VHH binders against Formyltetrahydrofolate deformylase 1, mitochondrial (PURU1). Designs and how they scored, part 6

Target 1, 298 residues: Formyltetrahydrofolate deformylase 1, mitochondrial (PURU1), of Arabidopsis thaliana (Mouse-ear cress) (q93yq3)
Amino acid sequence: GESLDSSVSPVLIPGVHVFHCQDAVGIVAKLSDCIAAKGGNILGYDVFVPENNNVFYSRSEFIFDPVKWPRSQVDEDFQTIAQRYGALNSVVRVPSIDPKYKIALLLSKQDHCLVEMLHKWQDGKLPVDITCVISNHERASNTHVMRFLERHGIPYHYVSTTKENKREDDILELVKDTDFLVLARYMQILSGNFLKGYGKDVINIHHGLLPSFKGGYPAKQAFDAGVKLIGATSHFVTEELDSGPIIEQMVESVSHRDNLRSFVQKSEDLEKKCLTRAIKSYCELRVLPYGTNKTVVF

## First folded at step 18 (VHH; from y06 with S54K K61E)

Design z05
Fold by ESMFold2, fold request of step 20:
Structure z05 (fold): chain B 298 residues (1-298), chain A 121 residues (1-121)
Amino acid sequence: as target 1 above (298 residues)
Amino acid sequence: EVQLVESGGGLVQPGGSLRLSCAASGFTFSDHAMAWYRQAPGKGRELVAGITEKGWTSYAESVKGRFTISRDNAKNTLYLQMNSLRPEDTAVYYCAATGRRYGPFYRFDYWGQGTLVTVSS
């Protein structure tokens, strides 16, 4: 035989690196040299340095040969640079090797966000594993959504709740093995005890442009008030209602030509798109905490 | 209920050593990044050293080579070995643990009450 098969081609795969430290001269040069020294090629690089904080944020996209630069070595090499700059925040994802994020979806009656996320997931546009769907509303097994869930092996858990018993311990058990939780129009307020017990990120969709109209602002009220803009906000859940760091916001114009039905349809379209983009950005390491309650979104 | 309880602070002469401990409870210790911060009177709180759940460490420039952060996941305890202490190391030292990250980066949500380290004479 032969020692080597000359027909073997390198398989180049994408990687993403995000970094945060005190700002200093030469950070980008050091990070880019790390990639280049291993034969990697940078396809995109984003940097943000705020004027008044003396901090540095970056996100790079690159391709590399995992035979030449093994996955664990990628982590070690970037961590060496992180130590040089006194930083803990150096994170790599390699989507073709790394496990997908595991998520659970919570909703109440309205399913427009759930349906959109399921379609994007089926199309390969949302790189997650959906472990289950949880709702405080029972759904007939013959509905389109329920048939979809059954066909794809995604459990649906009906958790009957009341104002007196939110069943949060039951929900915690169902979601214990997830990386983050998505509220796809879950209309119960999660308690501080739930948030501490879960201990991981929870991403919500709000109907409106926060911080304006915190809490409820029903579509009928906005329609009757004659607003000319509607919006949606996706944000992290904290103990303070509708006040967590914002991930994505979207707006749409409305006019006197909208009736209540078209107005609601535009609002629902914004919500489903806003939440889906927020989850995708989170999974792609584009959403980075910044300041007290802000985000950098690359 | 997350609790972080520091110990090991005290009065020490320049050039001396101290070992700080932080007993942690109320969370799965091995899943969290941990850190030591310090705050001198009239100053802001600053990072001294951090250690990830994977064991990767990082240090402030002012303490590199003198301080060592470590963790014992079996005992749910974080340590800071402080050698060659200087008067400017005088501060209240705080143990910190990550909570929700709001993205991929570490965010230190949980804090101990602090332990005083005084380096004098």
Scores: ipSAE 0.640, ipTM 0.824, lowest interface PAE 1.3, mean pLDDT 90
Fold by ESMFold2, look of step 20:
Structure z05 (fold): chain B 298 residues (1-298), chain A 121 residues (1-121)
Amino acid sequence: as target 1 above (298 residues)
Amino acid sequence: EVQLVESGGGLVQPGGSLRLSCAASGFTFSDHAMAWYRQAPGKGRELVAGITEKGWTSYAESVKGRFTISRDNAKNTLYLQMNSLRPEDTAVYYCAATGRRYGPFYRFDYWGQGTLVTVSS
């Protein structure tokens, strides 16, 4: 063997690997040895093995030298392990090499989630490419949000809808090149045909703690009921309203000191934070399907 | 509407071969992972073989070396070549396709009606 010249420093980059299979002896050892054998170093490792389901979930964060372990070889090496365990669910992301997720944002009248996402995106804190914003409400070109979108080259599409025509084929065409959709307070129910035609994940924000407070206007309902705890839920969209796998929930205490305006403001603050965190977790491969309608969130 | 239609099942002697087909429609076939599952009478459904949209395959240990999964994206068709069949391979075989993943992993949400394979003397 030859040694490396110490004056040539390797560039180490982060990688993430998530894995799911039937539980077996030695999985962690094999996965960690894969990384170590290529000179990689594990910075974090999460494992979940649910009782009585005989399945294994893991997420590893590591650093590695992409000259020594090329991006395509990373996929092949982990796929070889997946095949050994009869598994299909092995996914690697390398953020400095892999393209960012492309998303479209759908909303109706209220824009508090859109505004928060745009600011986080601008600050580099939301690792996505925003391809467009779609709304069933027209907005004046001189508003702050519309000027922001124009300045950053993000198209805004007004798609007027009625009960008889939700214009879902128009929306499908606009979003065909995205990796997933974000409903940032889109108050139209997407049909089963839309969901099948799109065929990729759709993430929603609900203004309440699911499965409890289902339906519209949860902040006012909670205020009128005198609750002491409010929340927001971000979840995957299915054909059943507000019933898809939950990604993130956030809560905040409220009291008699809150009037309706402060109550609503707290609820909106929860919604925008909850949605943003859900999207970030999704993009970092922290959100893994579990069972029929649950998630593992590492 | 997503539809998966299996064909090619039947009665075969031990050591024989069958080729299963699954015609798929109602979705962009090339974007989906596909799989074959089987269910013997009175038992749970088990994964036999899977193939990703990139063409990577995985097999249950019990069928490794005997079964080959493949896909033809131009014909929207999934195949399972089954060789050296054994009586324990007797089952209803189901074609499965991914739906929405709810994250990075494959979830098989769409299923065919199944095709019966019987391996007996």
Scores: ipSAE 0.667, ipTM 0.832, lowest interface PAE 1.1, mean pLDDT 89

## First folded at step 19 (VHH; from z05 with T98E D109Q)

Design aa4
Fold by ESMFold2, look of step 19:
Structure aa4 (fold): chain B 298 residues (1-298), chain A 121 residues (1-121)
Amino acid sequence: as target 1 above (298 residues)
Amino acid sequence: EVQLVESGGGLVQPGGSLRLSCAASGFTFSDHAMAWYRQAPGKGRELVAGITEKGWTSYAESVKGRFTISRDNAKNTLYLQMNSLRPEDTAVYYCAAEGRRYGPFYRFQYWGQGTLVTVSS
């Protein structure tokens, strides 16, 4: 036998590993040897060791044969190394095997971020399952966005809100089967009780460069003030408004040649790009918590 | 509301043993990583042992071989068995549970009030 069979080429699939522990000599060598010993090949490797903090962060991208290195064995092998270094934070994603992240999208009246995200999702550029879209504004069924949602089987939930009743228990029920929430220009402030009840990450888009310009700072006021630089910030939501760890920031120059409409258009373009990039980075395990309120973004 | 209640601390002679317990409520215990931390007077908090929702454990170098973390998901209880205790193990021991992560890593957000362990002749 064996000489009479046809050779079967392995199907190689990508994997991502992120790791955090106290810094020590030889961590990279040990992690890379784990991959190589199983016949995997590293395609990219990022390391960050901050000064004066004695901690180690890494993200590796590799390809491997899942028949030779089964999915559960990948987790176990990296966890053995984590135990060696007294660490709990070893996370593997294998996109072709692992379930996609489930998200819900919350918005108010403006839909530029929602539309961009739906476009990227349709093109296969956002590795998520969108469970629903929630808004405090009703939309006519004959609009392009509503037709898109219906065509793809994505529920749209209108949740009417007042200052006296933000309907947060209703929203919690709608999003209970999600991995994280995305605020795609949801102009209501989520309460501390909502955040505790949800208990998972919430990612927001803000129309300025935080920590400057916290809260609502209307484009009209920036235009009247004669600013020369506009920006957008995507960040994690915390109990303190616009103060959570930053994921992504983008900037663009403006000048006297911009009228109010062009200011708004540039700002909206920045916001939609900033938010979609932040979500993609999150899903690819590029966003790692660091210190009290910082991130490593590989 | 997430609540963590430690018990089992006390005064023990060097070489002795103690078993700490942490009763948890207000969340789905089996889905969350749990940990024990300790804080000696005038020192920062340090991780003693952790256990993931999948049952993987990790220990600080100073306690390896002497301490064992475990969980009983049916009783929503976290344990720390401490053997061969030394005076340097004297500290307030805190039960911790993961909360919002800001990414893929376990981040311990919820804390008990602590239980004092004193190791002295």
Scores: ipSAE 0.675, ipTM 0.832, lowest interface PAE 1.0, mean pLDDT 89
Fold by ESMFold2 at other seeds, fold request of step 20:
Structure aa4 (fold): chain B 298 residues (1-298), chain A 121 residues (1-121)
Amino acid sequence: as target 1 above (298 residues)
Amino acid sequence: EVQLVESGGGLVQPGGSLRLSCAASGFTFSDHAMAWYRQAPGKGRELVAGITEKGWTSYAESVKGRFTISRDNAKNTLYLQMNSLRPEDTAVYYCAAEGRRYGPFYRFQYWGQGTLVTVSS
């Protein structure tokens, strides 16, 4: 039947809280009591206290009733606890009602990372809005990836580049309304001026285990050298090439049974999986800065 | 070219007051979190007080009730009012501004040269 009831039935939705402060007795108790006092239920709780650093990191996952504990009140209640511990870093996300992160994807010729990210995004396994794809390589409109982008209304921007002009001002304009940038095999080095102008996080994929193998290291060279282990690294971009804080690393064994083709396929599979996992971890608030160039990854 | 220039430090007796200022340039001041840190001789740098772009403030336990952080967005200036000063407040005080975060937390990337505060009889 019909009703004039102004009430909305309660529904429990997930929330995530991440926190950083100076270490002290009772932090977890206070944070968990905040959730419990509002009728929330904790589903997971991770804590890290580094050795010889007097700091505390945590990430909690909980479910709560947004009618009983309104979204803005969640922020205020955790901020009150942050003030108790002299902390500035207290962040809540509620994925079901907060806006998704907006990202742009940059790539050059190879699209294995782009294709993987698009498939995971389509499957609901990558919690982002993709605002555009930018490449310094033109692609025919009848290719599978271009048809995918058109079907989903994701713009593809071809930005022709030369050695003398990397078109960074054009790229900055295209990405100004994004939350962070993803380099999905973009073969141009972003300048310090680009990074300053963009001012937000840029996440890259590297085809090796940093800090080893910085820069380019062709798969053929590694194959001919007879390596037994290959890897991929996703990291934040800084002004120093391939040196930013690492988010995710993956490894794969290789052997004499790999020919060049299977070796390259394993390498590409690592890259696409590593980047995708790094982006998901970032969006789920699992990646927290630690020290000068480290991360906590819950 | 981010610049942060502190001033207002000096020698003061216990129980006295000082007001620190930090003139900021080279970025959109009102959009950035700002903080004061301090470093006592032989110790690490520690957060004293922070203020977000939304005006939320936070204070180290040792200074709560005695220090007040504030910002004047029209003058691109950060302040720290320091009252009831104690010898343990002796340190070099640094103005800091946020930069790239590498995740969800404010990260203070830009720093001033520091201003010395000495509290002694």
Scores: ipSAE 0.661, ipTM 0.825, lowest interface PAE 1.1, mean pLDDT 90
Fold by ESMFold2, fold request of step 20:
Structure aa4 (fold): chain B 298 residues (1-298), chain A 121 residues (1-121)
Amino acid sequence: as target 1 above (298 residues)
Amino acid sequence: EVQLVESGGGLVQPGGSLRLSCAASGFTFSDHAMAWYRQAPGKGRELVAGITEKGWTSYAESVKGRFTISRDNAKNTLYLQMNSLRPEDTAVYYCAAEGRRYGPFYRFQYWGQGTLVTVSS
């Protein structure tokens, strides 16, 4: 009779691998063979080779048995391939066992982006740990958002600011143990000194389709001007205002049938969706910078 | 301010050796990936060798087995030992340091002014 090995019950978990090197023949074959040789199965594979330079980008999604292919061995096996192609950039993420990204959220008065992110986080749709929320506006403890934060044990830090004192050293201390920052409608401009001191990624949401409409452009001004298209842009923060690499952009048509209230609601819906998608894409290793100010978004 | 200062370039015979150094300041050196790039006349910059904060190294195919990248975190210094030099290794060599990544990949944001290596009979 036939003999079955009943001592092992396979549990397959998802993994993601992203890779960047100089372009060469056979990279995809080598990367896919690495996964297959360990009994893994590829669920998705994306490749980008820019026309005007000799570089290669890829992102693979796969499932594998972590008993057969231990987490540390996954890193080592892909690193061996990276060395074959002269590459430093080989990154694996296994969401079910790797620590979640730690983030802090900064905002000013308006909270539509914060609320959306908190709800997605509560629903398990945003794979982060939120270490704190920081704002230059005090909020009453009986508001929906403050009750949510208190219920989930997320600290809220009020940091009073003026144009003359942005309190950036205080903010740096509050966020030192995070993987990246999210500006969820933070209306103060972060200085170059802050960005150097923090040293990690900062992701912003801007009303409008950058590079157009840098800076503030209030929704009422756009409404009064009779625009037919509104947008939102989520991007990395750099020393140049609203000029960093773009992660996500969204658009919505508007018409004469929109009053100010519906126009503002559409604008806020774009902002919260755009920022949330950008953060999710970042955490899923879909956002890869290239060139001087561009991104690959797989 | 991040500063990277290369030294050790010069004229050398084919088959000879040079050791490049890069003194770094203005950031926590041990937390950052570092790299050497080079640029020959009329060509773009190309990665020669890189070393991560965890000590993983990688080399361009053209220099494997001949060049060795290393770092001394106590002295905030990056090195490139170049052996068996060839005329095609002639280039300006640049030290590079990791900055903000804009994603999961090491991205080299800070650059030195370069040191010239000339390999000629």
Scores: ipSAE 0.663, ipTM 0.821, lowest interface PAE 1.1, mean pLDDT 90
Fold by ESMFold2, fold request of step 20:
Structure aa4 (fold): chain B 298 residues (1-298), chain A 121 residues (1-121)
Amino acid sequence: as target 1 above (298 residues)
Amino acid sequence: EVQLVESGGGLVQPGGSLRLSCAASGFTFSDHAMAWYRQAPGKGRELVAGITEKGWTSYAESVKGRFTISRDNAKNTLYLQMNSLRPEDTAVYYCAAEGRRYGPFYRFQYWGQGTLVTVSS
């Protein structure tokens, strides 16, 4: 965008702050005063105080002048408040300054989620840097998706796998500089050793409304069973299959008027939308851990 | 297997001092935030002090200026120096280690068995 020069009117940029601590009198006042004292303007402020837990969560969106309130000073000012309230969770993002999250996308044969994410990314609607795409399926160079990846300089890594060797050490090496992984219909189970070795978040898309229908459940089986509601769930990956904290769920009605083709298309549309929204929410600091296996999603 | 073992608790008079230690194993200690929590009889656990992998510390208001959290990454050990102890500091003190993060947020997943600190005349 615009060039910032100290001799012209300042360009205000957006910032996001997320805060989690024990509930106390005056937290919102202190947080909002921090922003206002530096000439910032709050555009949105969400607060959640769960019943009987004496815990405070908030997410604020604001605009500010980065010349008057430098990026490092923003961190220091919020950290001072975090220390006063005994909070460890005080996180700031400034999307126009901070590096985008780096991700790798893993998939198997089906590419509907990958294609949607690439298009949203191209349109500036998915705030990530895609470092590579990894698949256990080889793809012909003349396909639309492969040409897209080549045009944008995104490497595609074919990792030939067998039941005896999932090539997880090779995958770990390919993704070591990423901030998190996205499983865009990766049909192999990542081992506990992989998850420990990677040590960062892995986000998956699952057909259906978890915790129901864990594991694979082909669309034809659901169609033949006569279901009236289909869904998709995006969640964090843990060693327990399809059991990690849920980030986003979507549902859609189906009826006798759907044939198999329209049924499958609706299911795929849910999956790609659900995953994309989950990734965006994660990158915008809207997803906070809550309880044992839950999330707060602002 | 992650293990956290606290030591250093005991009976102490008001105004006295104790130093708690937590020996950690089964994870890369230097990459994880650590904390001390305490639980008084009949009460829930409360955060006493935390220290991030970058060394940033935070303290509950009730212990500020009296307690100091520190870590020795070479020894995989977390410490809590407790000075000017008061009867209300009586509690079981637990060492806690950051588990798998969801985003940039610290979440304490691993806990020690606790060490009892009793402050009484």
Scores: ipSAE 0.218, ipTM 0.565, lowest interface PAE 3.7, mean pLDDT 87

